# Designs tried in a protein design chat: VHH binders against Peroxidase 8 (PER8). Part 4

Target 1, 290 residues: Peroxidase 8 (PER8), of Arabidopsis thaliana (Mouse-ear cress) (q9lnl0)
Amino acid sequence: QLRHGFYEGTCPPAESIVGRVVFNHWDRNRTVTAALLRMQFHDCVVKGCDASLLIDPTTERPSEKSVGRNAGVRGFEIIDEAKKELELVCPKTVSCADIVTIATRDSIALAGGPKFKVRTGRRDGLRSNPSDVKLLGPTVSVATSIKAFKSIGFNVSTMVALIGGGHTVGVAHCSLFQDRIKDPKMDSKLRAKLKKSCRGPNDPSVFMDQNTPFRVDNEIYRQMIQQRAILRIDDNLIRDGSTRSIVSDFAYNNKLFKESFAEAMQKMGEIGVLTGDSGEIRTNCRAFNN

## First folded at step 7 (VHH)

Design e4 (from d3 with Y103W)
Fold by OpenDDE, look of step 9:
Structure e4 (fold): chain B 290 residues (1-290), chain A 118 residues (1-118)
Amino acid sequence: as target 1 above (290 residues)
Amino acid sequence: QVQLVETGGGLVQPGGSLRLSCAASGFTFSYYDMGWARQVPGKGLEWVSYITSGGDTEYQDSVKGRFTISRDNAKSTVYLQMNSLKPEDTAVYYCARYSDSGWPYDYWGQGTQVTVSS
């Protein structure tokens, strides 16, 4: 039973504490927004928003972090700091899952994205298994993506909002878009730039949004239209007849994008949540209590 | 051991220029995103500029058009060219390494003082 203001009676400062921690980190490093967005997504789409992604692997027990696709997820220190502060004032009260949700929301707003409310009352999961990790790759077709999103209750518009919105901030390593660099349909100037960037060793990274990589806005969709999408999935969104109009709408209407993205984020944050007596409230987000 | 050493700071008049350098060692420089942050006494650390390992750059709004971040992977060095300096740019400037596993900065240098004054 998620509700707005879940902690009003048990930990009134819960959301403000998380917000403050997030702001302090964001002010020093604007990549926080991309980090938290990716964290929440990689957590929620894998067996629900239960903070299972936060569990550290041990020599004896692997976790979702052990999967290669999760290797680049960042922001755990932010969650840890928030958890530490919360445990001082409200011990064993605020779940790690809620911290991730609140933190991500606040980071989006700081980056110029929409402001939206989130219901809280999530509990932390008791399972973190690498075999559960089923994430889509950057070269996935729109049809495959639609099917995947529908399986978790999301429509096409929500999918487009989440994919583009998630890519309007952050970086991609060159290994993820080698097929795009070879694509003659890509903007020639950008292609040349990327070829140069990717000449270096150790899998260099570039901005997915080449214009406003630290802002949550509709710029990524404009770049899709301009044949400047970095990832294949983003390019596929503008090329596919089932998503083209949605991309166009978002590209030319930032307000619409923000509204859609806010709704999408709210929905995503509630996927497969544990409530009531399910799961636990972790005292350490990186480990199960038992 | 990871080490970042900033140089190039100093006193300059408004409208002047400085070029900061950060020599990195103890890690594979080309793998990491790098950046500059600054801190005014009594205030918090604020980001200034960011450069990906692939060479893409971003800047704080207050320094856009005036500062340029660059990197030389062969020299394991990141630079900050600061033009049209203003008194409000006065701060200790820090070079920072961005990590995939650490946030926001897993390493930074000792800092270099930049003072803009008439």
Scores: ipSAE 0.779, ipTM 0.902, lowest interface PAE 0.7, mean pLDDT 94
Fold by OpenDDE, fold request of step 10:
Order: structure tokens, then C-alpha cells, then sequence
Structure e4 (fold): chain B 290 residues (1-290), chain A 118 residues (1-118)
């Protein structure tokens, strides 16, 4: 069972080691927060937080990484480095799933987001199957999104916190928002800017949050209200009657957003976790032990 | 092979200006986000500025309003205009190619020394 301080008896330095590794990477590259948020989300919403996303595909065995929606996920080197250090001090003790959870938490705090605790004791899964991956695209409707989140026990407020919070940092490639740059409802200045950005080759990237792209704050919701959302799903959140008030509340109350986001992250990190004798403790996060 | 070559560093008085350049080769420049980091002796490498492949920019708080990052995809070069330099800006400055789906690891050049002193 998950508990606070799970490693106090078996690996006391576990969380501090992960924290130091994350800090070092974040300090030289502020996109780390966005990377880890995306990683945890893409792992947890697909059959639980079991680090199944971390498994490398082979010519003989595809993995969740083989799915197109996972192609842009980053941060694996951070997890690998943490795992390497942990295996030296506490061999076969700390799961990759817990490393991802702790790393994501710490990266959020570094980016000015809320500080929150996480329970640990997760184990790593024994399955990574592309067929299990059912991720929503950037153009999904609010109704479809609500249905998907409800299926895993999340209410509408939690959904809005996770979607917006996850997009308040990081970049999006032009291919993901072609429908938005053609939308006359989008802020005309931003639309013009993005058209210029996307004229270049090789699918250029832009900040999803045009004001504070490296800070975990409520700025993305303010931009939604201003018709400056880049992704369609973010624009849909402010336009849909079922989510509009939530977006507004977050936009005008950063404290509320931070509290809601912290709770949402805690909840997400505990989806379908393996504990006790289930799963395994991987020695290499990119491969099953057997 | 990937190469990042920084130039433009040197000694300057407080309040002075420098313009750093980073010539990139060995990869598709326009595909990658680029940036600058710096390292003070005895301290870790810290991020200074970021520019997306689409041209969006961001800066560390300590350099906002003073530094400007830009890129020229045709020349495969990223620049850092440094104005109103302070002694605390003294460091080795590194050009950075930041990770992407095709290359999950960040890459830095050899660095160029910037010294701000009266």
C-alpha cells in the first residue's frame, strides 16, 4: 500500500537523490517541468502509474512508446540518471514509477507551482502494449474529454486543472494547432504571429503559454479568456458552458488553481498503481527485468 | 557530428555590451529549440535564455530586459545580445541545443568566457 515516507526504512535518501537529479536538469533546461508532467500523464492515464511508458520498443516487441501520441514525450534521461544513482545506493528498491512521481512533483515546485506531498510504494508494471494507449488529441471536445476523465474517476474540475496546468508550461508544434491559426475567433495578433512561426520547415514549436512558459501558474487560463489559447482543447474549455466558470475561477485566483492542481496531481499519480507483491522493481527503467 | 561553436566572449566593463554567436552544424538546425546557459566557477550550469524553433523567446529573471536571444536558421546560428552587463554576469557561456523527440539529450558547445570587471 502507498504511504508517506515509504522508503524511510529501506532507502532513506531516495527522494533527495531524485530531487537533486531533477534540479540539476531543470536548472540548465527549464522545459524539464513540462516534459515530466507530460510523461507522468501519459503513463498514468494508460492503465495506471506503472512506468509502462518507459519501456523501449524493440524490433520484436513494440511498446507504448511506439504510439504516435507518445512520440514527443521527453525526460527519460532524467529518470535513467536518478535510477542509476539509486541502484548504486539502494539496489532493487525504488521503482521507476515512484521515480517518475517524485521527479514530476519536484519539477512542479521548481517552476513555481504548488508544493505537495506524494505517497510512495509504487511498483513497475510488466506490460507495455501499444493497444492500451488511448490518449486524447489536442482538438478533442470538452464533452469527450469529460467522459474520458470520468472513466478514470476524475471530475470536471480536476480535468480542467490537469489540462490547463499541463499546458501552462512547455511547447507545442505547429502541426498540433493548424485548426487554431485558421480560427477567426483567435486573437488576431497571436494568430498572425503563429502563422509566421509556422511558415518555417520541420514543424516549428511555440510556447503554449505565451507569457510564462516555464512557470506553473494560472496564466494559461487567463490567456484562454483572452482568446489566446493555442490548442483547441484549451480554447474549448473557456467556450464550453460546463467548464467556463471553472476556467474563470482559475484565471482570477492563482491560489485556487495551485490548490486544485496539487490535488489533481496527487490523484493522478495514484491511478491504478501496483503495490505489495504486484509488478516488479526494475533495475533498468527502459526494460523489464525478464 | 553535432557541433556548437561559441564566439564573442571577452572582457568588458560594467554597463558594457557583448554579442555572443553560436555556429551550429551536423544537424537540422531549424528543427531544434536553442538557447544559452552559463556556469560560474564553483557553481552548476544554469539556464539563461531559450528560443523555440518557431522563434518564441524566454529569459532567466536576472537577465530580462538586458539580454536578447535570436536565431538565423539560414545561417544555422543563434545569438545572445548582452547589454548592461554586470559583474555577476561573469561566467562561461554555453550554447545549447535542447532535446527533442528525435534526440532526447541536450547538447552544449565548448563555451566562451565572459568577464565583467572594472
Amino acid sequence: as target 1 above (290 residues)
Amino acid sequence: QVQLVETGGGLVQPGGSLRLSCAASGFTFSYYDMGWARQVPGKGLEWVSYITSGGDTEYQDSVKGRFTISRDNAKSTVYLQMNSLKPEDTAVYYCARYSDSGWPYDYWGQGTQVTVSS
Scores: ipSAE 0.931, ipTM 0.962, lowest interface PAE 0.4, mean pLDDT 95

Design e5 (from n21 with E99S)
Fold by OpenDDE, look of step 8:
Structure e5 (fold): chain B 290 residues (1-290), chain A 118 residues (1-118)
Amino acid sequence: as target 1 above (290 residues)
Amino acid sequence: QVQLVETGGGLVQPGGSLRLSCAASGFTFSWYDMGWARQVPGKGLEWVSYITSGGDTEYQDSVKGRFTISRDNAKSTVYLQMNSLKPEDTAVYYCARYSDSGYPFDYWGQGTQVTVSS
């Protein structure tokens, strides 16, 4: 079972080591927060938080990384570095799943997001199958999104917190929001800006939060209200009657957002976790022990 | 018993095309993820393409844009359309069923030889 301070008896420096590694990377690159958030989300919503996303594909077998929607997930080197240090101090003790969880938490705090505790004791999964990867696209309807999140035990408020909280940092490739650029309801100035930005080759990226792209705050919701959402799903959140009030509440109450986001992150990080004798403790996060 | 039988291999010139077929039997075809792998003599098995029971497809980087995997559940058959073939595509191609565990292939056929040479 998960518990607070799981490693106090086996690897007391576990969380501090992860935190230090994350800080060092974040200090050099503020996009680390977005990277780790995306990583944890893409891991957890796919058959649970078992670090299955971290498995590299081989010449013999594809992995979850082989799926297009997982393309561009970053932060693996951070996890690797943390794992390397942990293996030196506490060999075969700290799971990759816990490293991802701790790292993500810490990166959120560094970016001005809420501070929250996480229970640890996760183990690493023994499966990484592309067929398991069923991630929602950027143009998904709110109804479809709600259904998907409910299937994993999340209510509408939690969904809105996770979607917006994840999008308040990070970038989106131009290919993901071409429908928005063509939407006359989008803020005209932003539309013009995005058109210019997207003229470049190689599918350029833009910040989903145009104002505070490196801060975990409620700004993304404010921008939704302002018709400045980049992704269709974000625009849909403010337009749909089932989510409009939630978006509004978050937009005008950063404290509420942060509290909700913290709860959501805690909940997400515990989806389908392996504990006890289930799974394994990987020595290399990119590969099964075998 | 599970059986996979590959057909469609042969000799083609660089730039040519082949279409491989795999007839599956002995299991509920529509429930399983299927794929193609290839092996060069003396080398390990290399996955080429993957198609889920839901119809989602994935490709090895080396074949992206050139190969297309598809399936016909009514016929219990998986296909591999290979276009713009290159000499490096020369190998024995195997139809494979992915295991429920999601880690290894659990079944594959006898293979069909594909040779790309001028």
Scores: ipSAE 0.017, ipTM 0.276, lowest interface PAE 7.4, mean pLDDT 92
Fold by ESMFold2, look of step 8:
Structure e5 (fold): chain B 290 residues (1-290), chain A 118 residues (1-118)
Amino acid sequence: as target 1 above (290 residues)
Amino acid sequence: QVQLVETGGGLVQPGGSLRLSCAASGFTFSWYDMGWARQVPGKGLEWVSYITSGGDTEYQDSVKGRFTISRDNAKSTVYLQMNSLKPEDTAVYYCARYSDSGYPFDYWGQGTQVTVSS
């Protein structure tokens, strides 16, 4: 069963080791927070938070990494580095799923987001199949998104916190928002800037949060209100009557957003977890045990 | 093979300016986000600035307003214009290529020394 301080008796330095590894990467590369947020989300919403996303494909066996929507997930080396240190200190003790959870929590705090506790005790999954990956794209309707989030136990407010909170940091490539730069309702100055940024065949990137791209804060919701959201799904949140008031609440109350995001991240980190004798404790996060 | 070569460092008085250049080769430069980090004496690498392949920029708070990152995709070069330099800016400055598509490690140059002293 998940509990706070699960490793206090079996690996006392577990959370501090993960925290140090995350800080060292974050201090030189502020994109770590966006990478870990995406990693945890993509792991948790595909058959639960069991680190199935971390499994590398082999010549004879594809994995979740083989699916196009996971092609841009990065930061696996951060998890590997933490796991390597943990295996030296506490062999076969700290799951990869818990490392992802702790690392993401710590990266959020480093980026100015909420500080929150997570429960630990997750075990690692025993399968990673491309066919299990059912991730929604950036142009889905709010209604479709609400249905998908409801199917994994999330209400509308939690969904809005996760979608916007997950996009308050990080980049999007021009191919993902071509419909936005054609939308006359988009803020005209930003739209003109994006048209220039997106010239050429190289699929350039821009920040999803045009004001505070490396901080976890409510600015993405302010951008939505100002018709400055980069992705269609983010713009849909301010346009749709079922989500509009929640977007406004977060935009005008950063404390409310941070508390809601922390709660949403805690809930997401507990989707479909394996505990007790289920699953395994991988010794290498990229591969199932023998 | 990926290569990043920094130039333009040197000794400068407080309040002065320097322009660092980073020549990139061995990859399609325009596909990648780029940045600068620095190694302050007695410390590890810390981030200084970031520029997306689309031209968006951001800076750590301590240099915001004083430093400007830019890129010239035709020359495969990243620049860091450093104005109003302070003694605490003394460091070895490294150019970085940042992965945003699942690649395992960021790539760093060999660094160029910037020394700010009176």
Scores: ipSAE 0.667, ipTM 0.864, lowest interface PAE 1.6, mean pLDDT 91

## First folded at step 8 (VHH; from f1 with P104K)

Design f5
Fold by ESMFold2, look of step 9:
Structure f5 (fold): chain B 290 residues (1-290), chain A 118 residues (1-118)
Amino acid sequence: as target 1 above (290 residues)
Amino acid sequence: QVQLVETGGGLVQPGGSLRLSCAASGFTFSYYDMGWARQVPGKGLEWVSYITSGGDTEYQDSVKGRFTISRDNAKSTVYLQMNSLKPEDTAVYYCARYSDSGWKFDYWGQGTQVTVSS
């Protein structure tokens, strides 16, 4: 079972160690919050929050990392550093799944987002198969997105909080939003700017939140209202009748957004978790214990 | 003792087909993920396809749509149906068992040669 303070008796410094490692990386590179948000989301929606995403492929077998939708996930070294320190002080105690959860929570707070508690006690999964990866692309309809989020237990409000909240920080590569650059309904000044930015080599990237790209706040929803969303899925949220009022509510009420995002992140972190004697405690987050 | 014995290799023209079989013994076959790997001349060993204990399959991109892996737990046998063979499929093909965790091969057989040549 998950509970608050799961490691209080078995590894008292667990959350402090993760927090320090995350802070040190975040202090040097503000993009850590975006990296960890994406990592946790991609892990949790693929057969639950069991750190299956962290498993490296080998020459003998692919992993979830072998799938193109996961190619941009980064920040694994942050999890490795935290795990290394935790193994020194509390061998075989703190799961990689809990490290990802704690690290993401802490990185959100560092970026000005909500501060919230997470329950811990997750154990690590024993499989990482490419065929399990069912992630949505950036051009899906709202209806398709609602169906996908419903299948993992999320209502429409939670979906809007996660999609926008997950995109209030971080970047998108130009290859992912060419349809937006071609859309005459996009804010014309931003569209022109993006056309120039995307002429660069090696699939350049832009911030998804043009105003506050390093803060977890409601600004992305204001950008959606102004026709300045970078990704098609984000623009769809303001255009679709099923979601537009929620986008508006978040855009005009940062407190509501932060509370909704915190609740959504807590729920996401508990999808399909392994607890008790299920799964394992990996000693190396990149590899199964055998 | 774990034993994996491959059969069905041989010489075939481009575009032809072969079916590889692997008879397994010495372990509880239905518990393990099983796979095929190949040693292409001048390259290291690479995975080709695998099938989980639950029947899920995966394929290397270069063989998708041409190769089909299957298993028969009652016969403790894994198969690889190889269609539309190309010269670059020429290799020694190994039947292999994944470790308990499914992370790596922990045993494979002696291999069977597949040669695709005009």
Scores: ipSAE 0.000, ipTM 0.391, lowest interface PAE 13.3, mean pLDDT 89
Fold by OpenDDE, look of step 8:
Structure f5 (fold): chain B 290 residues (1-290), chain A 118 residues (1-118)
Amino acid sequence: as target 1 above (290 residues)
Amino acid sequence: QVQLVETGGGLVQPGGSLRLSCAASGFTFSYYDMGWARQVPGKGLEWVSYITSGGDTEYQDSVKGRFTISRDNAKSTVYLQMNSLKPEDTAVYYCARYSDSGWKFDYWGQGTQVTVSS
């Protein structure tokens, strides 16, 4: 079972090792926060937080990485480095799933986001199937999103916290928001800017949060209110009556957002976790032991 | 093979300016986000600036208002205009490519030395 301080008796330096690795990467690359957030989300919402996303595909066996929607997921080398160090001091003790969870938490804090504790004791899954990958697209309706999140036990507020909070850092490729740059309701200045940015070849990327793209804060919600959301789903959040008030609350109360986001992240990190004798402790996060 | 070659470093007095260039080759430049980091001897790499393939920019707080990152896709080059330089800006500056593949996060050049001293 998950508990705080799971490794205190088996690997006392577990969290500090992960934290150090994450810091070193973040210090030279501020996109790490967005990368790890995406990684954890893409792992957890697909059959639980079992590090199934980390499995490399082989010629014989495709994996969740084989799915197009996971093509942009980054941060695997961070997890690998942490795992390598952990295996030196605590062999076959710390799961890849826990490393992802701890790493993501720490990266959020480094980016000015809320500090929160996570329960550990996760084990790694034995399945990584492309067919399991059911991720929402950037143009999804609020109703569809609500339904999806409810199916995994999340309420509307938690959904808004996760969607917006996940978009307050990182980039979006132009192909993901072509509908937005054609939307006359979008801020005209931003629309013009994005049109210019997206004229370039090879699907250029822009910051989803145009003001603080490397900080985990409530700025993305403020921009939603200002008709400056990049992705359609973000714009839908402020337009839909079911989520509008939540967006507004987060936009004008960063403390509330941070608290809600912390809770949401904790909850997300515990979706469908394997514990006890279930799953395994991988020695290599990119491959099953067998 | 991916190559990043930094130039433009040197010795300047406090308050002076330098313009760093990074010539990129071996990959489709316009596809990638680029940036700059710096390293003081005995210390780790420190992020300085970031530019998306779409041209959005972000800066380390310590250099905001003083440094400007830009890119020329036609020349496969990223630039760092450094104004109002301070002694604390002294470091080896590295150009970085930020990968979207998930397998390799970034590439770095050989670096260029920037020294700010009276």
Scores: ipSAE 0.646, ipTM 0.855, lowest interface PAE 0.8, mean pLDDT 94

